# Ledger of designs, part 1: VHH binders against FH protein interacting protein FIP2 (FIP2)

All scores and structures are predictions.

Target 1, 298 residues: FH protein interacting protein FIP2 (FIP2), of Arabidopsis thaliana (Mouse-ear cress) (q9se95)
Amino acid sequence: METSSNLSSMVRLNIGGKKFCTTIDTLTIREPDSMLAAMFSGRHAMCQESKKGYVFIDRDGKHFRHILNWLRDGVIPSLSDPDCSELLREADYYQLLGLKDGIKDSRKEVGEVEAELTRIDIIKCIQTERVRFRGVNLSGIDLSKLDLSLVDFSYACLRNVFFSRTNLQCAKFRNADAEGSIFHNAILRECEFTSANLRGALLAGTNLQSANLQDACLVGCSFCGADLRTAHLQNADLTNANLEGANLEGANLKGAKLSNANFKGANLQRAYLRHVNLREAHMEGANLGGANMTGAIR
Below, numbering starts at 1 at the first letter of every chain, in headers, positions and changes, except where a header shows other numbers; Kabat numbers aren't used for antibody chains.
F, E and O are the ipSAE of ESMFold2-Fast, ESMFold2 and OpenDDE, as the mean of both directions, binder to target and target to binder. V2 is 0.75 times the mean of E and O plus 0.25 times the DockQ between their complexes.
[cut] marks letters that were taken out.
Atom coordinates printed by the task and the answers are left out, and those that the model quotes come from them; centres of patches stay.

## First folded at step 10 (VHH; framework vhh_gocatamig_d2)

Design p03 (from h3 with N32Y S99D)
Fold by ESMFold2-Fast, scan of step 10:
Structure p03 (fold): chain B 298 residues (1-298), chain A 121 residues (1-121)
Amino acid sequence: as target 1 above (298 residues)
Amino acid sequence: EVQLVESGGGLVQPGGSLTLSCAASGSTFDYYTLAWYRQAPGKKRELVARITSGGSTNYMDSVKGRFTISRDNAKNSVYLQMNSLRAEDTAVYYCATPDFTDYLYSWSDYWGQGTLVTVSS
């Protein structure tokens, strides 16, 4: 019995409005170090997806069939000099080094694309949309009830901002200053808060599943009834934080500071509490079933 | 995700050498393309060198033959060996992961803080 093609291996691409269908193997095997291979390896962010599961790439799709023919069959196309230059620019964008070398070798020419534009110039020409608010001062504004998923607020000043019932799934707050901000009932699933200042922030009823809060300042924060399952809290400062009734199942609290933190009635099943000082925390009614307390102080 | 910390910058005389290091954290280090950028006072930030997960490299023309980028996946580190340094190499050097999203934005999501290299007596 032979094995049929696996439907899960199929990929639908929309390249600047041109639609292509191929397989994961086609996109990853011939050029494993390429951007295309990285996109479909499961380790790098995918671009925008449509209702039919198309992965959108904001590039000129005119020559993409030649890219697929190279990746599938190792074919270097025979094209006019202008078309070869256009294809070479696309190959450079996708980091298809084998295709770039094949085109250059077939033409016996060097420097044609380098004389016209640099790689960095081409990369910058693609940047058209702003969903990044890095280092922007937005302190005190009301951002409640908005869909701000995937928005980048890294390094931003967000003191006393209202994020009540805001969708912030996968948003980035790395090194942001969000002191005193209100996140009541916000969706913060898989958010990036590494080294953020959240001092005194109100996070009651939030969904923080799998959020990254490593090295964050969470002093005096309220997490009452929050969902923190599988969250990363390594080296976070939770001094005076209120986590009463919070769900921290499988959360990683290695090296976290818990001085006067309130965990009354919290779920800490399978949490990682290595090297944590529990003596100063209020643990009445907390569920510690299966927690890793290696090196913890009781 | 990856966090990057640069080191190795300093004051060096023309013709001297420096090695810059970028320490990365995260279980996915092996999957990232890593790059060194630099920004001189009053100038745009420019790509100096990059290295893919498989070790393929490219370099800015003005540093070819003088600079070498390398990586050590066992140590979660990337290095820039700089030889025959010139006054025009004076800049803040940044480590970055030019992943797919970097091609849509002027800033990488995984920039380091930078390390200053000054080539002067």
Scores: ipSAE 0.000, ipTM 0.120, lowest interface PAE 20.8, mean pLDDT 76

Design p15 (from p01 with S56R)
Fold by ESMFold2-Fast, scan of step 10:
Structure p15 (fold): chain B 298 residues (1-298), chain A 121 residues (1-121)
Amino acid sequence: as target 1 above (298 residues)
Amino acid sequence: EVQLVESGGGLVQPGGSLTLSCAASGFTFDYYALAWYRQAPGKKRELVARITSGGRTNYMDSVKGRFTISRDNAKNSVYLQMNSLRAEDTAVYYCATPDFTDYLYSWSDYWGQGTLVTVSS
């Protein structure tokens, strides 16, 4: 039988149901330190899930063509702000540092102040037990997958920082500015966010058990599927926040602002909801068993 | 305090079976992918199997069809069922999350201590 072959090994990808065809060279050369390069360069022996010869990756495939165009040709796409944010989340997942930098550079405001320390600088600091970064500007850097437990980021400028899968247990963010930061699947147990700005931050799948978020700005934050058991949310602003499916068992929300907050399917058993306006929140399927609603508007 | 604790290793004859367990604490288990790695004497640590938060699995070629990775979110545990064991499967087996340790970022303490598997006649 007649057969066709390519000089580079062909790879078929199924990204969340969307199918792509490319080469090993495309996936490995431009970003050699990426997750995609590691998967296809043979650094670790691993079998891929496949369906009809496809390697399956359980991610949103909507923007994957832009990832391939970057890896193939070095092209940074021109996209709307929401689409850029979606692409940045995918680039962060695949550890495409060059793409992340290119997108950030394309969206940079005139006169924006650069971070004072790089990712490598932070790694060196924690290796020498320097854990105090109070008031430091680290905006826009990638701190994903580091062990930053017990680190003090109080008063720091952390806008649009990547903390995906970072261990931040007992870390301090008092009065920090972390607007737009990505904490996807981070460990934030017992961390201190008192009076921090987390506007628009992505905290889906995080462990925030017993974290202190008192007086924090959580406007537009995503907490989908987060563990917030026994967290302190007194006087926090949760306007437009998404807490769908979150576990808030025993959390203290006294005086919190819940305007247009989404609690669909959330667990609020034994939560403290004093002086909150519950009429402003979406509560379909929420479990309020044993909650203290003294002074709440029902 | 992220902790991963492996158990179930031991001495077994070729063709035998073992089940390894990894008990996890200190993070939101349900939302993380988890992996089994192994390190044989004098060799580099290698990825054996991984399981995503959604239960989807991947295996290295040499163990495919012999090993099965699974998870129990209610018990915060991941398992590796090893069948048809061979002498070359002899190694210390480690539990890890790929997102903390494997994807070309700083090596972290989010490895378990390991459990020794010896396949010998």
Scores: ipSAE 0.000, ipTM 0.111, lowest interface PAE 18.1, mean pLDDT 80

Design p18 (from p01 with T52S N58K)
Fold by ESMFold2-Fast, scan of step 10:
Structure p18 (fold): chain B 298 residues (1-298), chain A 121 residues (1-121)
Amino acid sequence: as target 1 above (298 residues)
Amino acid sequence: EVQLVESGGGLVQPGGSLTLSCAASGFTFDYYALAWYRQAPGKKRELVARISSGGSTKYMDSVKGRFTISRDNAKNSVYLQMNSLRAEDTAVYYCATPDFTDYLYSWSDYWGQGTLVTVSS
């Protein structure tokens, strides 16, 4: 009995419920510095997998075929702007720098309003102790892994900015437009997001302890595994937000909109849910011990 | 765990004085507005005094000139100095963090357990 190299190098992936079959070579060769390459070089954080050899990744599998086609053949797909934005967020998660650059290059158009400052410009400003960027346009730039603590981005245009693993402790985003921005594993402790637009932003694994998100638009945001203890979410719009496994102990959600919000497995112990409509929220396995439900609906 | 712990309540004669203290823990104290509310038997809970994170104060009309609210950020504490006490000031007094608004509301984010103040002969 013998096994072919194709069978021995075969990988079965379950991406958010969507199943894919590929090879280790496909996942590692084109983007050797990516998270996917790191996962299949034998150094991966604990990941759910079946005894049948499926590796589970808790991500949206809708565009994963495009990731595999990029990794296999170097193909940059021709997609609509919303689909390109979704694919770009997945490429950022997996740290597929070549795919990110290819998508950005393919979308470059004459007449697009460019960011006023580059990543290098921001680094120079911080080095000269300039920490105020109020009202500036920084849309689409990569600010990942920088120390941006205490920086003032109030009133700034920050659409689709990358803040992955960025230190933003005590940073200010009051009235900022950060729609579609990526904050994976960022430090956002005591940040000020009052009246900010964070529609569709990705805040999974972030530290948001004592952050102020009052009156913020958090529609469609992901907070999976985020730490939101003692955060202020009064009158925030959390419609379609995903807070699965988030820690909201002592958080204030008074008057927040929770239509189709997912709190599966979330910790809401001692949270304040006053005047909140819970009917359309998904609360399976949520811990509501000691929560204040005064005036809550249904 | 957010905690607000009141102390200083007791029995006092009309015209007397009391100082109430509230010790706060489990949050970034300097960032929050703090307020004192009271509830007399058979009445609704009412806002007595509020101090903002910036030090601005507001008072209920019946206590203006008699009560002073203050904060000590180094000690994570808020105080209510009560002078010229009247029988009508008899109530359970609560320390709380009010909403981050410019208006005085009867609702607060975090509440203490309360301390009883009795003004009688």
Scores: ipSAE 0.000, ipTM 0.098, lowest interface PAE 21.4, mean pLDDT 80

Design p19 (from p01 with N58Y)
Fold by ESMFold2-Fast, scan of step 10:
Structure p19 (fold): chain B 298 residues (1-298), chain A 121 residues (1-121)
Amino acid sequence: as target 1 above (298 residues)
Amino acid sequence: EVQLVESGGGLVQPGGSLTLSCAASGFTFDYYALAWYRQAPGKKRELVARITSGGSTYYMDSVKGRFTISRDNAKNSVYLQMNSLRAEDTAVYYCATPDFTDYLYSWSDYWGQGTLVTVSS
């Protein structure tokens, strides 16, 4: 019909129990390649349903106000580091590339060294079979959805890099600095993280089956719903890590530090927990069937 | 602007072979992963095969060893070679751009129109 009436169509959203009202234009124009834009691009069939109720999205709604303000007005919020990291998780989930870039830019500090290579440079290198990026500074770049299997990032500076949905099977991150990096739903099967710094990294929904995380710093990491079956976590520091709902069947956690780690609903069947201090860990609903807890402190 | 045009679908007997082609335009083809999805009547659309910008491939379990995905960057084209076809391979086959390489969400606007493959008698 009339162009202005189509542009002003209302949408009701329920984001993890938090309710928002906005328009089709707000959800589609600023980030046309995003998941949110995709959800509402075919709107005529779904739009009638949305008008009769709320479209439910099973995500944390705490920061969705900031997502709408970005989509509406292009505003990058000024937030504390933890809140900024939470917003980055949501921006990455919804595939809001412009918001992710804006937040990364806002996090840059005086004296911080710029990344040596761009996303396009990395793609070009891989196409010419260059798979070694040892000691390269790639901090802050977006490497999401690329095939980086077998790539060697050992000793690389990877702070705040986006690896969402990236295929990193058998990739090497030995002694790499990947603090604050986002790995949502990445494939990390059999990857090598020995002595890597992953402080505050987001690894929810990742496939880390048989990955080697020995001696890694995993402080404050999120592993919610991750697959860690048969992973090597010997001497890893999991202080304040969130492993709620993670599958750690057969994982080796010998000597790991679990201070204030959250294992609620986690599967620890046949895991090795020898000499581990479990006193400060949250174990409600965890499955410890067949776990080796010889010498563990409970 | 972004366009994906599939071709090569048709009727084939069980055990037969068919090659699907997808011609892409409106984006920097070389830098993006391409995928083949299929949808049988009354079923959800499922990922069949994916090829990355670097040439690495993924296949769903039921087609491994039978289907081969490939790309030709000079021609902005992606292909699906289908061998040893079965009745259960009957579906509309869709070419998709990188927004559909997220295994949990196929929400992209960048789909081809689809090409019908019928495997029968």
Scores: ipSAE 0.000, ipTM 0.114, lowest interface PAE 18.9, mean pLDDT 80

Design p20 (from p01 with R50S N58Y)
Fold by ESMFold2-Fast, scan of step 10:
Structure p20 (fold): chain B 298 residues (1-298), chain A 121 residues (1-121)
Amino acid sequence: as target 1 above (298 residues)
Amino acid sequence: EVQLVESGGGLVQPGGSLTLSCAASGFTFDYYALAWYRQAPGKKRELVASITSGGSTYYMDSVKGRFTISRDNAKNSVYLQMNSLRAEDTAVYYCATPDFTDYLYSWSDYWGQGTLVTVSS
């Protein structure tokens, strides 16, 4: 009987005869929707029968060290054009979108910095009481694993920011633009996202218990395995969102737009679903026990 | 300090149209959400429409399909285009920048003075 420590436990890999040792955390956090993350996540526990041996992947292991360095530290390697082409081919196989984009950007030198502050600038400010980043442009920076609880990011530009395993409990994101941001396994309990733009954001495995997402744009968001118990989702736009296996017990979805939303295996017990169109959602295996569906279209 | 100034209110017949404008100053407009509220005679103030910095919009049910909120960041302005006006739309309309500290939309950070809209024949 193993515990939740499996998410950080050691993994042994044999990539085409080349052996590597890393952690589940390294393989899953930076690229949560990748094929590689899916192989080692606790939700899709595949190919991990041998607890003593190596997991074999029939690929060229020559550049796998660069994949691990990207997944661990966000480093894009400086390589010759042929080696970059080989690495890009491997990144494509494992579905590492962030690495693919980083390699393309390194070949295409544009020069200008987009964010107003760096990760180091934010770290210097963290110890200051009630740090405010209202209306600040922080697009593209890495804020993973920081304690940013109670921080006010309202009205900030946070496009493509990394918040993986970040503590954002009670943080404010009202009217923030966080399109494409990565929140994998972040703590977002009691956060305020009223009217925020989270289009295409990755929120898999997050703790969003009692979060306020009223009027938020959640189009194309991934909430796979997220904890959304008692969350406020009134009038939120969940068009094309993926909530497979999410826990929405007691959540309020009154007036939410669910067009092509995926709720396969989701827990909707005691959820408030008044006046929502359920015919547009994929509800296979969802638990609707005790849900209030007064005025819902079924 | 933050200032919001509404204009465009007036008397219009049922079925008519009006465009309300709100000019903002004292803050970095591009990063802020803006909202239109209204208060009808003998009623409490209610949220009509809002627009985020990213352009995402919200509308109360009774105005969906009739009202359109938009913004012009170059002019630091937000607009409410009101079509197919009804007697029930008669109210003082307020521009505000919402900073909801509560899940009940209990207040806004900053309010304009309001502009009167009267729908009557």
Scores: ipSAE 0.000, ipTM 0.099, lowest interface PAE 20.0, mean pLDDT 79

Design p21 (from p01 with R50T)
Fold by ESMFold2-Fast, scan of step 10:
Structure p21 (fold): chain B 298 residues (1-298), chain A 121 residues (1-121)
Amino acid sequence: as target 1 above (298 residues)
Amino acid sequence: EVQLVESGGGLVQPGGSLTLSCAASGFTFDYYALAWYRQAPGKKRELVATITSGGSTNYMDSVKGRFTISRDNAKNSVYLQMNSLRAEDTAVYYCATPDFTDYLYSWSDYWGQGTLVTVSS
């Protein structure tokens, strides 16, 4: 029995199999509006402790030490660009806004053009049903958890914007520049991304069913676990993209570039793969049942 | 395949009324904003009225108070009620998705064929 009549200030975390020990103060003080703070500040808990006293969180624990160092000491780690992007994805998941800002500030170029509108400005706009942000510079702002369905971001500058858990159903991003943007678990059903730049964007766990990504730049994008059923990916550039575990059932990839794309464990049943070079893609464990591969190189 | 089919145009006296209809198919109608445009002979195509998925409306200054745009999501239709018609309202009226309106020099496949409205004695 680990339960006691007295509350412990110490907590034990199991993050995807990696175990960490910290305090309630560490998890709640620096980022009081975060997911971690909500779990331990007496608000509704999102998960329950195991019998062994560990709170299990089904996330990659690789960078969690950096999250704890930020929460404890306010330290922004110095990491390589790929590791920094992975940490940024985790910070976004836990809603650690201060850590996200610190990482972005450390990588800001001198003279970079700042966003024209703030998060609060966008909230006020959607309250008055302003749905058009064509050509607006919103780079670097946090638009997470907003209802931005049907909003028109065509031609907008959206570099490094946070769209985590944002409802973007039927939103338009035609020719938008969303390089490096984070869409973790966003709803992107029937979105229009024709000719958009999504280079290096993080779209893991997104719902992209029937989205139009024709002619889009998806170089280096992460689609791990994304739902891309019936999506339109004709002539899209998926060079170095990661689609591990993604569901692409019925998706149209005609003419898409797949150089060094990772489809490990992806579902490509009934997908249209005409005139694509599959030999440069990583296809281990991919399901190609019923796929149309006319003119494809295998 | 997206289709927009306009109807209801015709000849009407100044001060008269007409109701235009646009029947839409091939897309998720409820989620898209719709617009009415018009083009008079020798003039550029201009935006007359818009309606969002939530029902919010916007109008060109010269038609405010005279024209009313509405939608019926159950019928996949958008309407333009035109009252107090003037000779300058004479034009071919087109149904379109307003998100393409900033690129009028590049015609979308999402434009209808148009319906002619003539205001004359």
Scores: ipSAE 0.000, ipTM 0.101, lowest interface PAE 20.0, mean pLDDT 79

Design p24 (from p01 with S53E)
Fold by ESMFold2-Fast, scan of step 10:
Structure p24 (fold): chain B 298 residues (1-298), chain A 121 residues (1-121)
Amino acid sequence: as target 1 above (298 residues)
Amino acid sequence: EVQLVESGGGLVQPGGSLTLSCAASGFTFDYYALAWYRQAPGKKRELVARITEGGSTNYMDSVKGRFTISRDNAKNSVYLQMNSLRAEDTAVYYCATPDFTDYLYSWSDYWGQGTLVTVSS
């Protein structure tokens, strides 16, 4: 069952309280440019953060088994769409480009048209001051870590695009289709998402201060820990969205749909909640101090 | 605690050379891109040069062929070699890198205190 290599170079990991044992080879060979490879390749000091020799990583360990199976055997797991989205978030964090590509390929529909431009094409366009990508199909490409501030993606097809740690300040996404896209820790200050489709998008840890999300579809979106201060969410559909711990101070949610939305521990101080149905939302520990709830159902 | 400490600035005559150094601590240096920015009085801060984790470099047009960015991972340092200096290069020069505000795993840009470069007769 176990090979001799598993015994001779073992590493112990604690991922958000979940403990794993693996080898240095497993963490370094398949994705040599990844964060995990960098930690264990000898380029960096290996820290053991407990008396038991575990290296602690403050991440959700729920899907780390699938990361290890990818790194060990090249296996892309067959998961539900929500579980795939969670795994993609972790794969992006650890910078596992091969796993990200494998998951994207597994989600591609039969007969779906390939993106019109590559990551390299976008980089070249930005270098030549081209900032307009209106109506372009860029589905599935990796645009993580780029400076895409002021870029116009209005009417673009951006399904399952990676925007992790991307600077999108003042970027435009009016009527864009960004279903399933990953914006983990992206800068989205004052961006324009009017009437955009963001169904199932991952926006955890994003900076969305003063962003315009009026009339947007935000169904099933994750905004866990996001900064939404003074954002415009009028008539947005937040059905099944997760806003746990989000900061919505001064945000305008007039007419927003909040069916089964999670606001546990969220800051809604001075938020504008006119004509919203709060009965269907989860509000445990939410701060509603100074909020305007005129015409709201409670 | 992430720290970036710039040094090497000073007064130099036009056509002269200076080497700026940035000493980094509190993060896993080899893994991250580093950049030099500058800010002249009354002007906005601008990107001068960038070096990726893999060593690829990029420069603003006005310094191409005159400035060279490099890194020494063994010393946790990044350098900016400035040749053929002009009066317009007078500015405070800043080193920048990702900041770790939550157990080395939050991403935000961090700025050093800066080092003044004055190009004057």
Scores: ipSAE 0.000, ipTM 0.107, lowest interface PAE 20.0, mean pLDDT 79

Design p25 (from p01 with N58R D102E)
Fold by ESMFold2-Fast, scan of step 10:
Structure p25 (fold): chain B 298 residues (1-298), chain A 121 residues (1-121)
Amino acid sequence: as target 1 above (298 residues)
Amino acid sequence: EVQLVESGGGLVQPGGSLTLSCAASGFTFDYYALAWYRQAPGKKRELVARITSGGSTRYMDSVKGRFTISRDNAKNSVYLQMNSLRAEDTAVYYCATPDFTEYLYSWSDYWGQGTLVTVSS
C-alpha cells in the first residue's frame, strides 16, 4: 500500500535499466492505438505482477523522456540526426504513429520535395559518421558531387534523386527504389544494386565497373557511354534500355531480359550471354568477340 | 607538383600487423581527403579506407575492425594500421587524394607509386 503502485493512475517504468514515473493517462490518451496504450489499458492493469513496483520493458531508455514528453504535451523534440533516428526506432517499436509523423514533419522542407532529409542533413550525417540511410525517404533531393562512398542506401526511397558526379564507390542500394534518378558521370564502381528499381534512371557516363545489378529493374535506363566492365547483370530487366556505346567487356548477362534494348556500338567482348534472347535487341556495330552465347537466341 | 609517397610495406605472417605511411607534398594537406586503395594480382584496384579533412573515416567491409586509417596534419601524413592480416590482404597499397573531395566538390587524380604488402607463411 505504501508504494506508488498502490495508486491506479500511477505507473513506475524500468526501460532497460532506466527508471521513469508517469500516469496511465499519459501512456494511453494521445496514442490510443499504440503498444504502450495496449499495455496499460485493460488486461495488463489487471495482472498485478509485483516486480519491485516497476514494469520492465527491455528497450533502450536513452530517449524515453522524449516519448513521455510527446505523450504528455505533444512536444516533438529538436535533436541531432543520430539521436532523432534512435528516437524514431523507439517510436516505431511502441507503435507511436503520431510521434513518427511529427518527427518526419519537423524535417519537412517547404516546397514539392517530400524527402525526410535535406542535402544539408545528409552532409551533417556524414560529418557525424552516420553512413546508414537504410529505408530513408530521400526522394527528389540533390546529392550531386558529394562523397557518399561506402554508404548504405538499401531499402531507401531515392526516386528522382540527383547523383550527378557523386562518388558512390562501394555504396549499397539493395532493394532501393531509385526510379528516375540521375547518375550522370557518377562513380558507381562495385556498388550493390541487387533487386533495386532503377526504372528510367539516367546512368550515362557512369563508372559501373564490377557493380552488382543482379535482379535489378533497369527498364528504360540510359547507359550511353557507361563503363560496365565485369558487372553482374544476371536476371536484370533491360527492356527498352539504351546501352549505345557502353563498355560491357566481361559482363555477366545470364538470364537478362534484353527486349528492345539498344546495344549499338557497345563493347560486349568476353561477355556472358548464355540463354538470352538477342532477336529483340538492337546490335548494330556491337563487338561480340569472345562472348559466350551458349543457348542464346540470335 | 603534388606528390604522395607510400612506405611501410613488406612481408608479414598471417595474423601479423603492418603500418603503412603516406607522405604528402605540393598541396594544402589539411583541406584534402586522403584514401588507401589496394590492387591484388589479377584484380582491379579497390578502395580500402578514406579519411576526410575533418577526420571522419570509412572502411570497406572486409577490413572494418582490423584496419585503422589516421592522419597527422602537422606532418602532412596519412597512415593505415593493419592488424590481423590475412593472405587475401596481399596487394600493392596506394595512397590517393580521392577522385572526389567531399567538401571542395572537386576531382583530383593524385596517386602514389604504391607499396607492396605480402601476407604469407
Scores: ipSAE 0.000, ipTM 0.130, lowest interface PAE 19.3, mean pLDDT 79

Design p26 (from p01 with T101E)
Fold by ESMFold2-Fast, scan of step 10:
Structure p26 (fold): chain B 298 residues (1-298), chain A 121 residues (1-121)
Amino acid sequence: as target 1 above (298 residues)
Amino acid sequence: EVQLVESGGGLVQPGGSLTLSCAASGFTFDYYALAWYRQAPGKKRELVARITSGGSTNYMDSVKGRFTISRDNAKNSVYLQMNSLRAEDTAVYYCATPDFEDYLYSWSDYWGQGTLVTVSS
């Protein structure tokens, strides 16, 4: 027999097919400004239709247990770098700022210098038409959802910066250090990343049409579902990068390093793959129609 | 040697039109984005318009709907069509590739002499 108190305290979640049971208190107390807290505290209407008492959220449920453990007990999990990057993506989606900070702190190098400008400082600069941040240290700050189009971040230190849903159209990142930065669903059309360090960066769902990534370090990057049509990737290092489902139609990958790169289901129609070693890449289901493979190793 | 040579500036009345041209040489033109900058007397240089290798364009707010940037890869040239000119548009206009300015040359180092546009009151 169900009581009113049991129904009001319990929440059943289906996260991408994975089922979880928790309480309203778990979802609302530790991160009161999060998306999860907003959904279950009555501050926002819960628009999800509940079937058999489950609230469905179309996200990867693989790391959701770690989110619940953070929300219950304040536990920051000890994970591999790829798993930490996946968890950071989920934490960013749910707007779990405390979890995001905890994961960044667990990776923090002893003696690392704090960012020179805050989010508020950047907003003020943009409002006064200041577009140059060359060589500035902005490591670890949250620049999500801002209009940073045409901004010059060349030579800047941008390690572990959040650029989720940021408009970075035509922004410059030449020789910038953006290792571990998060660009989830950002607009990066025609941006300039020549010789930038993007090791381990998360670029899933980004719009990188006609972006210049020549000589960039893209080791371990996630480009799942990214739009890379006509992008310039000449001599880029894509070792261990995940480009599953990415659209690379007409992209130039001449001389790119593809060791253990994942192109499963990617569109490489009319791409330029001259002098690349394809033997080390995972090409299952990739569309290579009209691609130029002159001098490629198969 | 890399060169960007601007031309087409002059004296024009408010409401008038001018077309600026930039002839590029010494580099692989088709690869690079190109931009028009301007500097009014006593003011800092500002970006007016940018065009990518693929032909996508963007403009500063005060010139949207009045100015059009275009490129001709066969002629290694970029153009700025300026319509409905205002006194505020008075400046020396510079053609630049943003990639060259920040990496190969300091922000203050420009190739060309610029081309002066004067909009009479």
Scores: ipSAE 0.000, ipTM 0.103, lowest interface PAE 20.1, mean pLDDT 80

